# VH-VL binders against q9c0h5r722to879, part 31

Target 1, 158 residues: q9c0h5r722to879
Amino acid sequence: WSSESIKKPMIVTSDRHVKKEACELFKLIQMYMGDRRAKADPLHVALEVATKGWSVQGLRDELYIQLCRQTTENFRLESLARGWELMAICLAFFPPTPKFHSYLEGYIYRHMDPVNDTKGVAISTYAKYCYHKLQKAALTGAKKGLKKPNVEEIRHAK
Short names: E, the ipSAE of ESMFold2; O, the ipSAE of OpenDDE; V2, 0.75 times the mean of E and O plus 0.25 times the DockQ between their complexes.

## First folded at step 19 (VH-VL; framework fv_anetumab)

Design e6 (at its last look DockQ between E and O 0.82; V2 from the best seeds 0.81)
Fold by OpenDDE, look of step 19:
Structure e6 (fold): chain C 158 residues (1-158), chain A 121 residues (1-121), chain B 111 residues (1-111)
Amino acid sequence: as target 1 above (158 residues)
Amino acid sequence: QVELVQSGAEVKKPGESLKISCKGSGYDFTYYWIAWVRQAPGKGLEWMGIIWPSDSYTRYSPSFQGQVTISADKSISTAYLQWSSLKASDTAMYYCARISLYRTYGAFDIWGQGTLVTVSS
Amino acid sequence: DIALTQPASVSGSPGQSITISCTGTSSDVGSYNYVHWYQQHPGKAPKLMIYDVSKRPSGVSNRFSGSKSGNTASLTISGLQAEDEADYYCSSYTSSDTLFVFGGGTKLTVL
């Protein structure tokens, strides 16, 4: 977990667009998690995050690794819960790349153990939910069609 | 023990309907995709489609889209493959398989024993 | 269409090593480590022998190994035994509408 912004993507990429969007994406994640001042209500912030990941394939793995970062050693319980929630939301719209699947899966799986639960936040429950969504999303693929994610879909993904 | 058990062999006539089953045990049926695979006599394996038992979301191979229906009943950990009208060309062994995504991607790690479907006049 | 090509048959004597190739027609098939190998004895269901190009499931003999070079994945069976006689299929996940593709299969005969 970090309270500071990132200056470069966490993944290795040569895509300039991904490089540029990665920093902004991290800020949005921080906004949703409550670690940064939000420019909009959480639902719309989540929508923006999900839309970015949905529309930019190269940003998906970056998005998930950023979420992993922000849910690791995060002692802000509300922030932590929201991080996992955001992960679940994103998984409803797109999976990570096959290359990144194993990493994310492993990360989620490790958090399914109740030993990882903190007082007041059942991380294991979030993790189980994310695990299930990840497994499904892997073969479902990204949301199909031309219609971008909407607020209602975000609500249902929580 | 993790296993998939399929229904018994079927002998049918062209035009008849058929539904065969695949029951999972030894694991949480709702956390794994189930695939159906066809193998015509003396031929290779053909992927037909998959189903997510938790909500019955399905994807089909283009070759089998509209030709068969894959369904599931998660309450009894069972997946189904069905035809509305069988053809002689449907004669084949049909396998169900669990798709493992845990530390794998797309491997069929558990297979049913197969269901032989014979369609002849 | 995405296809995987295998030799129709291979043969070897007990104790020898044989290799079965699986070549993808698309760079996408060969570029990822999503190639799996299955063994199928006559009248039996396929069995997963290798996954993700080179990983071996628990219970599978270490005589079975997998590798990949370019668009060609290979299954190697060392110390060939009579029980290894079977059909072998490679498979791959694809990002297309055809999510999974199987090779044509290779019949391995142990002489």
Scores: ipSAE 0.886, ipTM 0.939, lowest interface PAE 0.5, mean pLDDT 94
Fold by ESMFold2, look of step 19:
Structure e6 (fold): chain C 158 residues (1-158), chain A 121 residues (1-121), chain B 111 residues (1-111)
Amino acid sequence: as target 1 above (158 residues)
Amino acid sequence: QVELVQSGAEVKKPGESLKISCKGSGYDFTYYWIAWVRQAPGKGLEWMGIIWPSDSYTRYSPSFQGQVTISADKSISTAYLQWSSLKASDTAMYYCARISLYRTYGAFDIWGQGTLVTVSS
Amino acid sequence: DIALTQPASVSGSPGQSITISCTGTSSDVGSYNYVHWYQQHPGKAPKLMIYDVSKRPSGVSNRFSGSKSGNTASLTISGLQAEDEADYYCSSYTSSDTLFVFGGGTKLTVL
């Protein structure tokens, strides 16, 4: 977990647009989790995160790695819960790439053990939900159509 | 013990309908894709389509799109393959298989015993 | 549809090693390490022997091994035994609408 901004993506990329978008994405993730000040309500922040991952295919693996980072050794319970919630929301719309599937699958799988639960936050329940979403998304692919995620879809994925 | 158990062999005439079944046990049926695989007599394996039993989302191989219907009833851990009008060329062995995405991508790790479908006059 | 190319048959004597090839393209075998191998005895369902190019499921003999070079994956059976006589199929993930593809199969005869 970090409270600070990042200056470069966690995944090496030659795409300057993806590199810049990765840094902005991290800020949005922090905003959803309550670790960074934001004026927009959480639903609209989640919409922007999901839309970026859905729209920018090269950003998907970076998005999931950033969520893994922000849910690892995070002792802020509400932030931790929101991080897992955001992962579940994004998995309703798009998977990681096939080459990165095992990384995210392994991360989520390790958190399905109830030993990871803290008082008031059932991490294993979130992880089981994310795992189920990931397994479906892997062979479904990104949500079909030219329609980006919308508020009603985010509400149902939550 | 993880198993997929299929319905018994079928002998049918051209034009008849048929629905064969595949029942899973020993694992959470809703956490895995189920595939149907065809093997014509003396021929190789061809996957036909997949289903996500939790919500019945299906995806068909292009070669089989519109030729069969894949469905599931998650309350009894069962997937189905059905034809509305059988042809003699549908004579084959039909397998169901579980697709693993655990530490892998698309390994068919558990197979049913197969259902022989014979279509002849 | 897209198919992986396997030899129609291979043969070997007990105790020998044999290798079965599976050649695809840069869009499947060449791009992904999601190549899997299945053994099928006559009248039986296929059994997963190797997954992800080189990994063995629990209960599969270490006489079975797998590798990949470029667009070609290989299944090697060492210390060949009579019970190894079967048909062998490779499969691969592909980024196409086909999603998965199987090879045509290889009949292994133990002499």
Scores: ipSAE 0.771, ipTM 0.900, lowest interface PAE 0.7, mean pLDDT 89
ESMFold2 (binder alone), look of step 19: mean pLDDT 91; pTM 0.937
ESMFold2, look of step 20: ipSAE 0.732; ipTM 0.882
ESMFold2 (binder alone), look of step 20: mean pLDDT 92; pTM 0.943
OpenDDE, look of step 20: ipSAE 0.876; ipTM 0.936

## First folded at step 20 (VH-VL; framework fv_anetumab)

Design f1 (at its last look DockQ between E and O 0.81; V2 from the best seeds 0.77)
Fold by OpenDDE, look of step 20:
Structure f1 (fold): chain C 158 residues (1-158), chain A 121 residues (1-121), chain B 111 residues (1-111)
Amino acid sequence: as target 1 above (158 residues)
Amino acid sequence: QVELVQSGAEVKKPGESLKISCKGSGYDFTYYWIAWVRQAPGKGLEWMGIIWPSDSYTRYSPSFEGQVTISADKSISTAYLQWSSLKASDTAMYYCARISLYRTYGAFDIWGQGTLVTVSS
Amino acid sequence: DIALTQPASVSGSPGQSITISCTGTSSDVGSYNYVHWYQQHPGKAPKLMIYDVSKRPSGVSNRFSGSKSGNTASLTISGLQAEDEADYYCSSYTSSDTLFVFGGGTKLTVL
C-alpha cells in the first residue's frame, strides 16, 4: 500500500498510452479507496476505473497489479475493503490477461484464509468473492459489445 | 476424491430427444467450469461448449451452437447436455470435464468416464 | 480459425524416446502458450498428462515432458513402455470464439 502516487507503470510495458494512463488509473484507485480526495462519487470513480480497464486491454494487468499493491499491507481497513471491492467490480467486466491470471489468482487465493480477517473487515470473504469472479471471468472474457460499462452494472458488480 | 460421473449409455432413434448428465463430487462444483467434449467413433476429441454452474452461463463452440443445449443444476452438482432432435451423426462418446484455471489455464484436469450415445434407425 | 496439427501416428521401441509434435496456426501465437496434452487409452477417458506446455500434474510419470518452440509444442516420452501405447491429443486455449481446440490426435504404437 502506498499513499503516494506512482510515477511509472508497475508492469513492464512499451505502450505509451498505458504508461500515461497508469498513473491516472492509480489515482482513481486511490480515490475509490478513500486514500485520495475524490473528484466524484465512489460509483462514478469505479465506473471510470472499470471503463479504462475495459476499453484498454493493456491497462488491465496494470490495474490489477495496482489493486494488489493497494490491498497489500494496508492498515486502513475501510480503504482495504474498498480495494477488494474495486477488484471485484473490475472482474465483473474483464479478466486479467492469461499471462497475469496466475499471479492474480495466487494473490487472491492467499487472502482467502480467514487468518487474514480483522475485526473490521472480512478480507477472506472479499477474496473468495473475487476468486469466484476471477474464475468465471477468465473464460467469459471482457464485457462484450460496444456499450461501455454503466453505473448500474457497477452497482451489481459489488 | 474429485470425480465426474456421467449417466449411462443411451440408444436412441433419429428425431428423439436426449439429456445426459455429469455429476461432480469431491469439490465445489460452482467454482469450476464444466466442458463437454464429443468423440465420434474412431475420431478425435471435439470441444462442444462450457458452462459456469454457479449461474449457468454458457459458451458454445461455433460448430455446436444451436445444436445442443448445455445446462446445470448446481444444487446437485450436475451438468447436462441435451438434444431436442437427435441425428445419426450424433452417435459418439460424450465426455464432461472440469476445467482448471488454478495453476493451469484451460486444462481439462478431471474427466467423466464418458457417455456413449448411439443413434440409429 | 486456429487449428492444431499432430502427426497421425508415431512408433517406438521400449526404452526409446519419442516426440509428438503439435503445431498451431500462426493466426494467434499467444494462444499457444497454453498447450495441454492428454493421453487416451482405448475405451477410456482422456487423462491430462501435461499442462501449460511443460507442467506435469501430480501422479504423472516424469517420463512425460513438454516443450514448445515457436508455434510447435512437443510431448516427449522417454523410456517408452508398453503402457504408453495410446492416443495423445494436444489442446490449447484460444481467445477466439472457439475457446478450446484439440489436435487431431496421435496414435502411439510401442513396438
Scores: ipSAE 0.817, ipTM 0.916, lowest interface PAE 0.6, mean pLDDT 93
Fold by ESMFold2, look of step 20:
Structure f1 (fold): chain C 158 residues (1-158), chain A 121 residues (1-121), chain B 111 residues (1-111)
Amino acid sequence: as target 1 above (158 residues)
Amino acid sequence: QVELVQSGAEVKKPGESLKISCKGSGYDFTYYWIAWVRQAPGKGLEWMGIIWPSDSYTRYSPSFEGQVTISADKSISTAYLQWSSLKASDTAMYYCARISLYRTYGAFDIWGQGTLVTVSS
Amino acid sequence: DIALTQPASVSGSPGQSITISCTGTSSDVGSYNYVHWYQQHPGKAPKLMIYDVSKRPSGVSNRFSGSKSGNTASLTISGLQAEDEADYYCSSYTSSDTLFVFGGGTKLTVL
């Protein structure tokens, strides 16, 4: 977990658009989790995160790694819960790449053990839900069509 | 014991309907995709489609889209493969298989015993 | 594009080692670690023998091993036994609507 901005993506890339979007994505994740001030309400912040991951295929693995980072060693209970919630929301719209699937699957699976539950946050319940969504998303693929995610779809996915 | 048990062999005439079943036991049926796989006599394996039993979401192989219907009843841990009008060319062995995404990507780790469907005049 | 080619048949004597190849016409075999191998005895369902190129499920003999080089995956069976006589299929995940592809199969005869 970090309260600070990032200066470069967590995945090495030579794509300057992906580099820029990775840093902005981290700010949006912090905003949804309550770790950075936001003017927009949580649903619209989640919409922007989901739209970026849906529209920019090269950003999907970075998005999930950032969520893993922000849910690891995060002692702010509300932030921790919202981080897992955002992961579940994004999995409704797109999976990670096949080569990254095993990493994310392993991360979620390790958190499904109730021994990981922390005062006031049932991490294992969130992880089990994310696991189920990941397994379906892996073979469903990204939400098809040219239409970007909208607020009603975000509300339903939550 | 983790297993998939399929319905028995069928002998049918062209034009008849048929629904065959695949029942899972020993694991949470709603956490795995189920595939249907066809094997014509003396031929290889071809996947037909997959279903997510939790909500019955399906994807079909392009070769089988519109040719069969895949469904599931999660309350009894059962998936189905159905034809509305059989053809002689549908004569084949049909398997169901569980797709694992646990520490792997798309391994068919558990197979049913197969259902032989024979369609002849 | 996406296809997997296997030899139609291979043979070997008891105690020998044999290798069955699975060659892709696309980078799915060469780039992904999701090539799997299945054994099918006559009249029986396929059984997963190797997954993710080289991993063995619990209960599969260590006489079975897998590897990959370029666009070709290989299944190697050492110390051939009569019970190894069967058909062997490779498979891979694909990025297209076909989603999965199986090789045509290889009949192994133990002499």
Scores: ipSAE 0.706, ipTM 0.865, lowest interface PAE 0.9, mean pLDDT 87
ESMFold2 (binder alone), look of step 20: mean pLDDT 92; pTM 0.942

Design f2 (at its last look DockQ between E and O 0.90; V2 from the best seeds 0.81)
Fold by OpenDDE, look of step 20:
Structure f2 (fold): chain C 158 residues (1-158), chain A 121 residues (1-121), chain B 111 residues (1-111)
Amino acid sequence: as target 1 above (158 residues)
Amino acid sequence: QVELVQSGAEVKKPGESLKISCKGSGYDFTYYWIAWVRQAPGKGLEWMGIIWPSDSYTRYSPSFEGQVTISADKSISTAYLQWSSLKASDTAMYYCARISLYRTYGAFDIWGQGTLVTVSS
Amino acid sequence: DIALTQPASVSGSPGQSITISCTGTSSDIGSYNYVHWYQQHPGKAPKLMIYDVSKRPSGVSNRFSGSKSGNTASLTISGLQAEDEADYYCSSYTSSDTLFVFGGGTKLTVL
């Protein structure tokens, strides 16, 4: 977890667009998690995050690794919960690439143990939910069609 | 013990409908994709489709889309494959299989014993 | 129908090593390490022998190994035994509408 912004993508990429969007994406993630002042209500922030990941395939793995970062050693319980919530939301719209699947899967799986739960947040419940969504999304693929994610879909993904 | 158990052999006539089943046990049925695979006599394996039992989301091979229907009842950990109107060419062994995505991607790690479907006049 | 290409048959004597090839395209084997191998004895269901190109499930003999180069995956069986006589199928995940493809199968005969 970091309170600071990132200066470069967390994944190795040569895609200029991904490089540019990665930092903005991280800010949005921080906004949704409550670690940064939000420019909009949480649902709309989540929508923006989901839309970016949905529309830019190269940004998906970056998105998920950023979420992994922000949910690792995060002592802000509300922030932590929202990070996992955002992960679940994103998984409703797109999976990580097959190459990144194992990493994300492993990460989620490790957090499914109730031993990691705190009095305030049942991380294991979030993780299990994400695990289930990941397994489905892996073969479902990204949301199909030309219609972008909408707020209602975000609500249902929570 | 993790296993898939399929329904028994079927002998049918062309034009008849059929629904065969695949029941999972020993694991959470809702966390794994189920695939159906056809094997015509003396031929190879053909992927037909998959289903996510939790919400019955399905994907079909282009070759089998519209030809069969895959469904599931998660309350009894059972997946189904059905035909509305059988053809002689549907004669084959049909397998269900669990797809593992944990530490494997797309591997069919558990197989049913198969259901032989014979369609003849 | 899309299929991976395998030799129709291979043979070997007990104790020998044999290799079965599985050739795909850049859209399947060439793109991912999600190639799997199945063994099928007559009248039996297929059994997973190798997954993710080279990983072996628990309970599978270490005589079975897998590799990949380019668009071709290979299954090697060392120390061939009579019980290895079976049909072998490769498979691969694809990102197309045909999510999974199988090879045509290879009949292995132990002489």
Scores: ipSAE 0.805, ipTM 0.914, lowest interface PAE 0.7, mean pLDDT 94
Fold by ESMFold2, look of step 20:
Structure f2 (fold): chain C 158 residues (1-158), chain A 121 residues (1-121), chain B 111 residues (1-111)
Amino acid sequence: as target 1 above (158 residues)
Amino acid sequence: QVELVQSGAEVKKPGESLKISCKGSGYDFTYYWIAWVRQAPGKGLEWMGIIWPSDSYTRYSPSFEGQVTISADKSISTAYLQWSSLKASDTAMYYCARISLYRTYGAFDIWGQGTLVTVSS
Amino acid sequence: DIALTQPASVSGSPGQSITISCTGTSSDIGSYNYVHWYQQHPGKAPKLMIYDVSKRPSGVSNRFSGSKSGNTASLTISGLQAEDEADYYCSSYTSSDTLFVFGGGTKLTVL
């Protein structure tokens, strides 16, 4: 977990668009989790995160590793819960790439053991839900169409 | 004991309908994709389509889209393959298989015993 | 439509090693390590023997091994036994719209 900004992506990349968007994405993730000040309400922040991952295919693996980072060793309980919630929301709209699948699958799977639960956050329940979403998303692919995610779809995915 | 058990062999005439079944046991049926795989006599394996039993979302192989219907009833841990009007060319062995995404991507790790469908006049 | 190419048949004597090839493209075997191998005895369902190129499920003999180089995966059976006589299929994830592709199958005859 970090309260600080990042200056470059978690995943090394030569794509300049992905580099720029990765830093902005981290700020949005921090905003949704309550670790960075935001003017927009959480629902609209989640919409913006999901829209970026949905529209920018090269950003999807970066998005998920940033979520893994922000849910690892995070002792701010509301932030931790929101991080897992955001992961579940994004998995409703797009999977990681097949090459990243085993990393995210392993991360989620390790958190399905109730030993990871803390007072106030049932991590294993979130992880089981995310695992189910990931397994479906892997062979479904990204949500199709020209229409970006909307507020109603984000509300339902929570 | 993880198993997929399919319905018995079928002998049908062209134009008849048919629905064959695949019942899973020993695991959480809603956590895995189920595939249907066709094998014509003396021929290789062709995947036909997949279903996510939790919500019945389906995805078909391009060569089988519009030719069959795949469905599931998660309350009885069962997937189905269905024809509205059989053709003689539908004569084949039909397998269901579980697709694993656990530490892998797309391994068909558990197979049903197969259902032989014979379509003849 | 893309398919994985396997030899139609291979043969070997008991105790020997044999190798079955499976050639694809940069859209499948060339880009991903998600190639799998299945054994099918006559009248029986396929059985997963190797997944992700070289990994064995529990209960599969270490006489079965796998590898890949470029766009070609290989299944090797060492210490060939009579019960190894079967059809063998490879499969792979593909980045095309097809999701999965199977090889045409290889009939292994133990002489």
Scores: ipSAE 0.750, ipTM 0.891, lowest interface PAE 0.8, mean pLDDT 89
ESMFold2 (binder alone), look of step 20: mean pLDDT 92; pTM 0.939

Design f3 (at its last look DockQ between E and O 0.81; V2 from the best seeds 0.82)
Fold by OpenDDE, look of step 20:
Structure f3 (fold): chain C 158 residues (1-158), chain A 121 residues (1-121), chain B 111 residues (1-111)
Amino acid sequence: as target 1 above (158 residues)
Amino acid sequence: QVELVQSGAEVKKPGESLKISCKGSGYDFTYYWIAWVRQAPGKGLEWMGIIWPSDSYTRYSPSFEGQVTISADKSISTAYLQWSSLKASDTAMYYCARISLYRTYGAFDIWGQGTLVTVSS
Amino acid sequence: DIALTQPASVSGSPGQSITISCTGTSSDVGSYNYVHWYQQHPGKAPKLMIYDVSKRPSGVSNRFSGSKSGNTASLTISGLQAEDEADYYCTSYTSSDTLFVFGGGTKLTVL
């Protein structure tokens, strides 16, 4: 977890667009998690995050690794919960790449142990939910069609 | 023990409907995709489709879309493959298989024993 | 259309090593490490032998190995035994509408 912004993508990429969007994406993630002042209500922030990941395939793995970062050693319980929530939301719209699947799967799986639960947040419940969504999303693929994610879909993905 | 058990052999006539089953046990049925695979006599394996038992989301091979229906009842850990109107060309062995996405990506790690469907006049 | 091509048949003597190839027609198939191999004895269901190109499930003999070069995946069986006589199928996950594709299968005969 970091309170600071990132200056470069967390994944190795040559895609200039991904490089540019990665930092902004991280800010949005921080906004949703409550670690940064939000420019909009949480649902709309989540929508923006999901839309970016949905529309830019190269940004998906970056998105998920950023979520992993922000949910690791995060002592802000509300922030932590929101991070996992956002992960679940994103998984409703697109999976990580097959190459990144194992990493994300492993990360989620490790957090499914109730030993990691705190009094305030049942991380294991979030993780199990994400695990299930990941397994489905892997073969479902990204949301099909030309219609972008909408707020209603975000609500249902929570 | 993790296993898939399929329903017994079927002998049908053209035009008849049929529904065969695949029951999982030994694992959480709702956390794994189920695939159906056809194997005509003396021929190779053909992927037909998959289903996510938790919500019955399905994807079909283009070759089988509209030709069969895949469904599931998660309450009894069972997946189904059905025909509304059988053809002689539907004669084949049909397998269900669990797809693993844990530490694998898309491997069919558990197979049913197969259901032989014979369609003849 | 994505297709996987296998030789129709291969043969070997006991103790020998044989290799079965699986070649994808699309560069996409070759770019992924999502090729799996199945063994099928007559009248039996297929059995997973190799997954993700080269990984071996628990309980599968170490005589079975997998590799990939370019768009061709290979299954190698060393120390060939009579029990290895079977049909072998490769399969690959694809990101297309056809999520899974099987090769045509290879009949292995142990002489």
Scores: ipSAE 0.885, ipTM 0.939, lowest interface PAE 0.5, mean pLDDT 94
Fold by ESMFold2, look of step 20:
Structure f3 (fold): chain C 158 residues (1-158), chain A 121 residues (1-121), chain B 111 residues (1-111)
Amino acid sequence: as target 1 above (158 residues)
Amino acid sequence: QVELVQSGAEVKKPGESLKISCKGSGYDFTYYWIAWVRQAPGKGLEWMGIIWPSDSYTRYSPSFEGQVTISADKSISTAYLQWSSLKASDTAMYYCARISLYRTYGAFDIWGQGTLVTVSS
Amino acid sequence: DIALTQPASVSGSPGQSITISCTGTSSDVGSYNYVHWYQQHPGKAPKLMIYDVSKRPSGVSNRFSGSKSGNTASLTISGLQAEDEADYYCTSYTSSDTLFVFGGGTKLTVL
């Protein structure tokens, strides 16, 4: 977990667009989680995060790694819950790459044990939901003709 | 004990409809994709399509899109393969299989016993 | 999208080691370690023998092993036994719209 901005992406990449977008994406994730000031309501922040991951395929693995970072050793319970919630929202719209699947699957899977639950946050419940969404997303892939995520879809994905 | 149990063999005439079933037990049916796989007499295996039983989302192999209908009823842990009008060329063994994405990617780890469909006059 | 190439048949004597090849492309076997092998005895359903190139499910004999080099995956059966006589299929994930590609199958005959 970090309260600070990042200067470079978590994943080493040669794509300049991904590099620039990764730092801005991290700010949006922090805004959704309540760790950074935001003027927009959380629902529209989540929409922007999901839209970026959906539209920029090269950003998807970075997005999920940033969510893993922000849900690891995060002692701000409301922030922690929102981080897992945002992961579940994104998994409704796009999977990680097949090569990254095993990393994210393993991360989510080991949080499904109730031993990981904290007072006030049932991490295992979020992780089970994320796991189910990941497994569907993996073989759903990029749906043909799928349009930009919208606010109503974000509400349903929560 | 994880298993997939399919409906029994079918003998049909061309033009008739048919719906065969695949029932899962011993695991949460809604957590895994189910595939249908065709094997013509003396031929190899070819996948036909997959379904996510939780919401019935379906993807078909290009060769079979429009040829069959795949469906599921999650309340009874059952997937279906259906023809509206059978052809003699539909004579084959049909398997259902579970697709695993747990510590793997796309392994067909559990198979039904098969349903032999014979279409002849 | 070309299917995975397997030899139509292979044969070996009891006690011998035999290898079945499965050749794909850089968009499937070459790019991913999601190659799986299935054994099918006559009249029976296929059974998963090897997944992710080289991993064995529980209950599968360690006489079965798998490997990959470039665009070719291999299934090796050591100490051939009569009951190993069956058809063997490989599969792979592919980055194309097809999702999966299947090999045509290899008939193993134990002489």
Scores: ipSAE 0.771, ipTM 0.901, lowest interface PAE 0.7, mean pLDDT 89
ESMFold2 (binder alone), look of step 20: mean pLDDT 91; pTM 0.935

